VH-VL binders against Uncharacterized protein B0228.1. Designs and how they scored, part 33

Target 1, 207 residues: Uncharacterized protein B0228.1, of Caenorhabditis elegans (q09220)
Amino acid sequence: AVVTPSIENHKMENASVTISKVPISHRPRGFTAGSDSKKLAVQRFKLLISDFLSDAQLSKSIDVAAVGMHKGKSMDDILDDVYTRLRRTLSTKQISELAKAQKGLVEDLDEKSAKLVKARVKRMIVYSFDPAAEQIHKYATRPSMAFALIAETINERFVGSVKDLIRDVLTPKEYDIFRKHYHPHIFKLDNIGNNTEAVRTTTHETF
Below, E stands for the ipSAE of ESMFold2; O stands for the ipSAE of ESMFold2 at other seeds; V2 stands for 0.75 times the mean of E and O plus 0.25 times the DockQ between their complexes.

## First folded at step 20 (VH-VL; framework fv_utomilumab)

Design w5 (from s3 with heavy chain Y57W, light chain A96H; at its last look DockQ between E and O 0.57; V2 from the best seeds 0.76)
Fold by ESMFold2, look of step 20:
Structure w5 (fold): chain C 207 residues (1-207), chain A 120 residues (1-120), chain B 108 residues (1-108)
Amino acid sequence: as target 1 above (207 residues)
Amino acid sequence: EVQLVQSGAEVKKPGESLRISCKGSGYSFTSYWISWVRQMPGKGLEWMGKIWPSDSWTNYSPSFQGQVTISADKSISTAYLQWSSLKASDTAMYYCARTEYDFLTGYDYWGQGTLVTVSS
Amino acid sequence: SYELTQPPSVSVSPGQTASITCSGDNLGDEYAHWYQQKPGQSPVLVIYQDSERPSGIPERFSGSNSGNTATLTISGTQAMDEADYYCQAWDSGSEHVVFGGGTKLTVL
């Protein structure tokens, strides 16, 4: 499965989180005529998600997410809505690769622990994105403004913070096993690879 | 129960002004885009522009920018399409239609159309 | 400017399958919608979000969208399906609504 329903559990790790979740400016500044806020939002999500999803799958998933954020849905409900539509479009190869990753996780941890690891990863994604979704709901007076707000919120620093939280919520063993089976093909967990080119593209000032 | 009811047919001369209306009922008017669509006799559908009634923000097709004005009065759930100076080439059927999310939901309800005839 | 291209006409015999295409650059990155319009009537939504049917639309109507092409498919075509059909999408760069030129479906 791509998304597992979260379970409310006690904190599994120490220490406070130090990341900034939402930029100080709550509204996007004026844009140059003809800017494509949706394409920029898609590019920003690629900082976290690998090339596992096609451009079409990601673009449409972001449409579903933008609707949920504009409506003020919880991030849990938004992820469920996205998965419900996305799963029907997965290729045989994508399904096989997800099944292989899940099988490897279960073999290296056991079924109960694998389920808990995936639940904690989902919980950190929800935790990181909930405040941003709340700001988008508050400030996106028109539906398509959600894309500009998403692009402003989901920057390189934010994505790095999400990746750090995922590492911190898992034990070192759990993280190493999760990373072994999901990174980098399914879920991008490090700043290694062609991220210099992607980061330059996603941080261009003209948005 | 959702309805978009448009004003009646119009017969006008070139150079005259005109405003036609589209009244929404049975739904939260300020939660939906209203688009205006032109259909010239025997031709296809042409998107003219849209309005977000909550704040009256508008977006026009380049073909219609400066040619028409789209407005709304949310207190009476009504959108408007207006010409300051009609041309014979404005003779067409004009539809209003609603959509909740312009990038996702499609136009689920349409008005009955307003025939505008500009002649002589 | 983003454009959607449809064939001007499609003809089928009753009971045959009709396919109406809608082409645009990277159209598969956006949701496509389809409308049926009969003479003297307003358009009616028959497929939305690529492949979903509104309540009251027969199961013989289906849709797909991938790459540069969306397709409306009518299986077991009936005389009452004779109409003009329009595809519609959204252009993210301009935020404009875009309609295809329309396809006249004839059932002989």
Scores: ipSAE 0.809, ipTM 0.915, lowest interface PAE 0.8, mean pLDDT 86
Fold by ESMFold2 at other seeds, look of step 20:
Structure w5 (fold): chain C 207 residues (1-207), chain A 120 residues (1-120), chain B 108 residues (1-108)
Amino acid sequence: as target 1 above (207 residues)
Amino acid sequence: EVQLVQSGAEVKKPGESLRISCKGSGYSFTSYWISWVRQMPGKGLEWMGKIWPSDSWTNYSPSFQGQVTISADKSISTAYLQWSSLKASDTAMYYCARTEYDFLTGYDYWGQGTLVTVSS
Amino acid sequence: SYELTQPPSVSVSPGQTASITCSGDNLGDEYAHWYQQKPGQSPVLVIYQDSERPSGIPERFSGSNSGNTATLTISGTQAMDEADYYCQAWDSGSEHVVFGGGTKLTVL
């Protein structure tokens, strides 16, 4: 592994700022009725990872990922398959926004460092999701069971751990620059504490 | 070569039982969905239900739930469509078709069809 | 239940472009497929995954899918294209396979 965190970190509020709004009670909300595992996976991805893609783009990207996982492809190959199809559907605005983020990353770092930062982020995603993809291949006897397993994998705790690994694989400067240009529109780097039970409850019904 | 071969035409009376078959060959039978599709004379295609032969999981159209039984015997690469009591309105052509991924791939191979005629 | 709506018929002159629509709520979120059926024959897949052609299907067949509508387009339509055409998609909530009602294409 490139980086393995071994120390738990704790964030404390700064005494010079107002106390952050802490939700005292959050009620679970079903985003979809019944056992629609694909829509749950889409909803969890948008809430925890990224809302940059349209619903159509994301829904079809998850289809491609589910097939790759069911077939036992590596996460590297799965991400390549998703990108190959997805890039043909990006709008001019989406392309421009990605180019702007890349340009900003290159300006604040150099071109080689910007590429390495993105490669390390991808490596942590692959490292984190490969075991889940292997489990989906082993246990999803029907193809559409992959959606339930994907939705279960995309939870606040697991996604939070992936975000922690991304932070740990980058220097503080690299992380701040990456965050400046990509967060929150292209890639969400903050944790969302108030959706854990709603998303987990729907996943539990599937399994 | 991939083939789906269905059982022959049937002429039946109302109230009789019937089981028709769809035998897959030339591919891994347990890696593909089998759907049954009804086409009444002069009408369009109606999806009846599907089976995943590996574990025999079935999913039925609401229009056909409780009206037919879909099953499979993976040891002989065969799917079945069954009625316990035929009605005259069951007169139709019945197709089986396969797909690898129901949410992604199309139905690339179809059986030749089984004509079922139910009349007094 | 999720439904796909097609026009019952479309007529076109030889050499012209035919367009057959398939409408359903958020159909653009799913892959759409198209089948051709000639009298007395089993359906044949002509477009899959919105816009891909299987081997052996002429280039004049193309497809698109966005929003609530998928479209099968046949350019340079020939007499041999006269057939019934069905769209098909997958409903994620029910995991049902859904066919449209069919469109009779007439080439005059």
Scores: ipSAE 0.830, ipTM 0.915, lowest interface PAE 0.7, mean pLDDT 87
ESMFold2 (binder alone), look of step 20: mean pLDDT 94; pTM 0.958

## First folded at step 21 (VH-VL; framework fv_utomilumab)

Design y1 (from w2 with heavy chain L104F; at its last read DockQ between E and O 0.50; V2 from the best seeds 0.77)
Fold by ESMFold2, look of step 21:
Structure y1 (fold): chain C 207 residues (1-207), chain A 120 residues (1-120), chain B 108 residues (1-108)
Amino acid sequence: as target 1 above (207 residues)
Amino acid sequence: EVQLVQSGAEVKKPGESLRISCKGSGYSFTSYWISWVRQMPGKGLEWMGKIWPSDSWTNYSPSFQGQVTISADKSISTAYLQWSSLKASDTAMYYCARTEYDFFTAYDYWGQGTLVTVSS
Amino acid sequence: SYELTQPPSVSVSPGQTASITCSGDNLGDEYAHWYQQKPGQSPVLVIYQDSERPSGIPERFSGSNSGNTATLTISGTQAMDEADYYCQAWDSSSEHVVFGGGTKLTVL
C-alpha cells in the first residue's frame, strides 16, 4: 500500500463511466452449469488489460476480487487484498520487470512524482470499478455469479473508458513516461483495434 | 461456536424413502454453501452436491443427479438430503460440510456424519 | 468430468518427511485444500488455499500448488499423523466441488 496523495481531478467532477444496472428480475436465475465465466474473465483481462500475470496468478487474483465484490468491499480494499496474496507468487523475472519499470518511472520523473502518478492511476481504476463492484454485490446473490459479472464488466468499451480517464488524469509528460515504462507488458494502455470511435447502441442505464 | 449437527443413524430396507438433516448453528446459515459428501464403507469421499440456502439453488455431481434431492429450510437453518427409493448400494456414511466461497474457502466445519444402512 | 488423482498410499518412517500429491489439469489455477480423516471420524481441514494452516494444525504440515500438482508435505512425521488425506478443489467450468481419491499415510 502506497501512501495515496490528495487528488484534484476536473474529469472526476463529470463522470464519463457508467455501469448498466439490470434489475434482478431481468437476469437469468442461476448461472448455467458448465459455463466457464472465470476462464472468460481471465481471457478478457489478458486481452484488454494485462498479460503480465500467469493464468494461475490471474485466476486466483480474480477469485480474491470476486470474494471482495460479493462481500461489498471497496475496490481499494479489494486491490489491497489481491496484492497481498499475489506478491507471494511473483517470479523473480516478474519482480525484476516491476522494479525496472519503477526505476525508469522514478528516473524520468523523480521519486515524489512517480509515487503520485501511480497513486492517481490507482485512483482512476478504483473510481471506475467501484460502481461495478457495487452492482456485483447487489446482484450476485450466490458467490460464483460474480465471475460472469466480472467477465461482462471487462469489455472493450468499459476498459477503453478507464484507459481514457487514466490518460486524462495525468499530464502529457506524466502519461508518456508512465506509458514508456509500463506499456504494454505490465499494463495495456492502447485500445484494441486502434478504435478511435465508440458510437454504438448500448443497453446501459444512465442517471 | 459453529456446529453442524446431523440426524441420527438410519437402518432401512430397499425401496424405502429417507430424509436426513444437517442443522447449522453459531453462524449465518444463509451465507454458506452446504455440501453433502458420501463415504461408502472403506472408500473415499465423494461430493454429491451443494445448496446455497439463501435461494435454495442446487448443483449436483453427475453421479448423483436424479438419485437424491438436496434442499434447505433456512428458517430453521437446516439442510436435507433425501432419497425417494433407497438401494442397498446407498449404504454409506453421509457428511454435510460448509464453505463460504466454494471456489476460494475450504470446508472448515463438517457434521458428525449420518450412517445409513440399507439391507434386506 | 474434472478429476483429482492421489497415490493410494504413502509410507514413511517416523521423523521422515511425507509428501502426498494431488494431480489435475491446471490445478494450480485453483485453490487446493487438504483434509485429514482418521478412522471413525469426520474429515478435518489441515491445509487450505494451497499452503495455509488453520489454527491448531502443527507447523510440520505444509502445502504447495503449481502447474498440475498440489502437494501436502508433513515433515517430522509422527505416528499420530497416520490417516487418510484428501485434496479438494473447485472446477470452474461446472462449479463442482472435486475431491481426490484419498491417500492412506502409514507411519512404520
Scores: ipSAE 0.870, ipTM 0.939, lowest interface PAE 0.5, mean pLDDT 87
Fold by ESMFold2 at other seeds, look of step 21:
Structure y1 (fold): chain C 207 residues (1-207), chain A 120 residues (1-120), chain B 108 residues (1-108)
Amino acid sequence: as target 1 above (207 residues)
Amino acid sequence: EVQLVQSGAEVKKPGESLRISCKGSGYSFTSYWISWVRQMPGKGLEWMGKIWPSDSWTNYSPSFQGQVTISADKSISTAYLQWSSLKASDTAMYYCARTEYDFFTAYDYWGQGTLVTVSS
Amino acid sequence: SYELTQPPSVSVSPGQTASITCSGDNLGDEYAHWYQQKPGQSPVLVIYQDSERPSGIPERFSGSNSGNTATLTISGTQAMDEADYYCQAWDSSSEHVVFGGGTKLTVL
């Protein structure tokens, strides 16, 4: 009956900021037996969130996340575990690009404000994904079932809601500066729309 | 201490049935995959299949699907490999091994092996 | 049908560096593990998650994995390193466990 909680509760000071909860299906829609849900998660991450990381970096980061979610770790701890492993694989170019983005953020805001902006963005990501991680822990009786649930969580509607929340938790100035230095190369901050779909290039495997 | 202890060597005739066992101790049996691995004399390791003991979900190599049955009794922390009708070509060493996250962790503990000899 | 290909044998002189390769499509997208098997013994894990050593494995064992190839490297090879070596990975399409065909390391 006694369970160690994996989710931290956070108090928000601004009651006008609301967070949309998107239900997670524990049975992926349209999923066939033998489908590669991990590759789907990688593809959706690159499409909706970021193509900064290679397929290998993403595939292994998703492995670490799946383990953490199956074990019931908090999203904060999961992100720390992912970063700890991922940083060992970053190229010199990737490291330089991250450093340039951080330097630009500090120059346009100052070091204290840049730190606060990044902390608020991380807090919104954690808050948005903690419920999904909790559901994955509850429903993924076998470890690899986590991949299907992760892939279904990374969808246009949910990711768009997280992006809207990030915009809402920052002032317009803070958001514009954060976006200037991180979008689109490190993080995709614009939502995919009909015009984006119209210009989409066909790949070898389209999903 | 973590151990996987397999049942003893078997000498059988073609057409006979056989079930060999792999008993885990010193760890939470239902939190680890058990895989069965065949090694024919002088040959390499061949993955046969795996079982998740918590719900008995199995996944077989295509080479072994329909040829063997993998099962587990979690109440006694034991996995099984079974043939309904042995062939001389089933003569091999059979290992069980565990891993927690098959996409992520390695097979850190192996059984001592069970030699199955099927005389022709 | 996912396969991991290893050279059947590798020979080195004592003190030299041995390299054993393991090739498979997009193997760098998965964690690779390496096992040593000496005659009459069960396999023993020597490298896990591409490059990590379990406790008790000498520092002369190292590993890498990128693109389509994982490599087990043994520096300062000793007679006791003579054994069969297997790579192993996970195929996300089938959720199958896959072993390489094995490499016999001979120290002459």
Scores: ipSAE 0.870, ipTM 0.938, lowest interface PAE 0.5, mean pLDDT 88
ESMFold2 (binder alone), look of step 21: mean pLDDT 92; pTM 0.947
ESMFold2, fold request of step 22: ipSAE 0.851, 0.861, 0.859; ipTM 0.932, 0.934, 0.933
ESMFold2 (binder alone), fold request of step 22: mean pLDDT 93, 93, 93; pTM 0.952, 0.951, 0.949
ESMFold2 at other seeds, fold request of step 22: ipSAE 0.864, 0.841, 0.827; ipTM 0.935, 0.929, 0.922
ESMFold2, last read: ipSAE 0.861, 0.837, 0.870; ipTM 0.935, 0.924, 0.938
ESMFold2 (binder alone), last read: mean pLDDT 93, 93, 93; pTM 0.950, 0.952, 0.948
ESMFold2 at other seeds, last read: ipSAE 0.858, 0.856, 0.860; ipTM 0.932, 0.933, 0.935

Design y2 (from w4 with heavy chain F104Y; at its last look DockQ between E and O 0.55; V2 from the best seeds 0.77)
Fold by ESMFold2, look of step 21:
Structure y2 (fold): chain C 207 residues (1-207), chain A 120 residues (1-120), chain B 108 residues (1-108)
Amino acid sequence: as target 1 above (207 residues)
Amino acid sequence: EVQLVQSGAEVKKPGESLRISCKGSGYSFTSYWISWVRQMPGKGLEWMGKIYPSDSWTNYSPSFQGQVTISADKSISTAYLQWSSLKASDTAMYYCARTEYDFYTAYDYWGQGTLVTVSS
Amino acid sequence: SYELTQPPSVSVSPGQTASITCSGDNLGDEYAHWYQQKPGQSPVLVIYQDSERPSGIPERFSGSNSGNTATLTISGTQAMDEADYYCQAWDSSSEHVVFGGGTKLTVL
């Protein structure tokens, strides 16, 4: 069974608990499991979510996530593990950019509201990705099998649904202020829309 | 205490078969990759291939694909490296080593090595 | 095939800093590990995950990995550091383990 993001989930609400919330209902043209799923995950993350991190930072963050998912850690714990390692590799420029975004958020809201906004955004990410982490733990016989599922999870439709949830969990004012300081450099909040060719035409051929 | 104990030195003739072993103890054997590494006399380390004992999935270096067989018996925590027909050029030291997450962790424990000598 | 290139040898005087490089396309996208091997012995892990030291490895050993190059650095080099050194990484396209060709460190 297939369980797709929130709009299509309404049509699938009677499905059994074995139905994946991860969108596996279609396969990008040219996608083949085992080619180089980690590089594909990096490419999709940069296109759909954020290009704030370098390829090296993303590649190593995905390694940490794959380990945590294979071990059956919660998405909260996985994100904490990723941050713990990633923070040691941030450049002074990246640290400054994050500090500037946080300062702007606090100035336009207040410190308490800024913390709550970021907590709600994290909660929607955890809610959306936790089922994929559960599937990886259940089905990944070998640790590197996690990379294919991570790459498959990061698609326009699923990521778009996560962005819709983030918009819905914030007031319009909170969303506009969060967007002002984080979008697009730190966190892409707009959907690509009908321009899906870059994601669908990613090839596994390396020869 | 984690240990990888390999079978003893071997002296063989060209054309003979051979299987050497690597027994793991003191850890969850099925949670760790086992790699085999060749070191020819006076030369460097060459990765031959690896096995994940939980499901016996193997991956070989192109240089060794079809030349050796890697297998494991998880019930006795043992990995194997096997030749169907040895050549004199197979004379080398062979190590096994473990890692938990091949893309992430290092080979933290190595066997003592098995010297294989192939001569007429 | 993906390869890691090391200089065949490096020579330093006692007390000086030795640097051993390991080069591969986009090596900074993967974790690099370093092993020391003395004659007649199995390899011993000295640096893992680019820059971490296992317990028992002296602070004079350090590592870095960025772009196409990982570097093992030994400050205050001692005669006991004379050994062969190998870098090792993982190739995501093939899932292969890759070792560098090795570097003989000589302390004169």
Scores: ipSAE 0.840, ipTM 0.923, lowest interface PAE 0.6, mean pLDDT 87
Fold by ESMFold2 at other seeds, look of step 21:
Structure y2 (fold): chain C 207 residues (1-207), chain A 120 residues (1-120), chain B 108 residues (1-108)
Amino acid sequence: as target 1 above (207 residues)
Amino acid sequence: EVQLVQSGAEVKKPGESLRISCKGSGYSFTSYWISWVRQMPGKGLEWMGKIYPSDSWTNYSPSFQGQVTISADKSISTAYLQWSSLKASDTAMYYCARTEYDFYTAYDYWGQGTLVTVSS
Amino acid sequence: SYELTQPPSVSVSPGQTASITCSGDNLGDEYAHWYQQKPGQSPVLVIYQDSERPSGIPERFSGSNSGNTATLTISGTQAMDEADYYCQAWDSSSEHVVFGGGTKLTVL
């Protein structure tokens, strides 16, 4: 809905007494969720999750996801639908970068362990987003309302919790190797606020 | 099986009211957008607006906002386009068309068109 | 006011390849659809979701959409392909349906 950015703003303000807030969610002005919700979802995905995909690839992937969520499909099926369409649009450069990351993961682990790492990452994404997809199905009475709800779901706190689950489901070795080959270009594993907190905390202690 | 059947041609005078209809059959009417499209003689397709019959939510082209009313009666699977006061410039062919997901799917079925002639 | 711009007309000889463009800012971010309209008839869908062909549409019809431009391509153009062609997309900012101005394809 239109009000969601205001709610996020209040939560971030409560946290700001000790931590700087992300400007996008702090005091949104001029934004009308119904008129820009898909662009906001694309923007938030690129900021918090991955800027590996182009705007066109993301916009159309979000369309596929919105349709699946509105129809009440499981997140597993939605991700399969997105992948099926997306893989045909990848550039030669993107294919090469994915191949390099996969090769590195297999070399530093082994083929079986690399497959299991990626499967566990997918499982945490599915587990985390299934309830949100159910809410979208329940409340998005018109198809395009799904975009606002998707954009609301892709926020710092929620995405951060998914990243924490991914770290928890992998051994330290598995996580370090996955991060080495995928972060930050393919999959962002650091939280934006994390780096800001560390910098300000360190500077404060110096003075 | 899927059909959109529009009401018949109309000949009207300026200042008169008019409501034309588009009846859907062979599909779940409330799960599809209905758009109205104007085509003036010899001209292109102009999107006028759309309705989602499930909740009757409407969205109008700026060119037609306040000039027409789009409505639906889901109990009889029918969408409507209405003028309170016709102008000669409203002379055109009017189509209805359906799509399931307006951002994703195409208008796969169109009505046969309703010719509206407004003249003295 | 998001607009889709098409050339008003395209002429080809029989057997040649016709290319009809549809231009709009970041049109590649949205799905583009194409309709054929012959005189006195309702529009008929010929390409959907950039490049997909509905059942019953000849294989000589193809489509693409990248950057700011979607393109309808008709290979081996036949006299029966002579018609008006419209592109259509969705504007996410307004949620409006947008049609291009139309292109008259002439086969001579």
Scores: ipSAE 0.838, ipTM 0.925, lowest interface PAE 0.7, mean pLDDT 87
ESMFold2 (binder alone), look of step 21: mean pLDDT 92; pTM 0.946

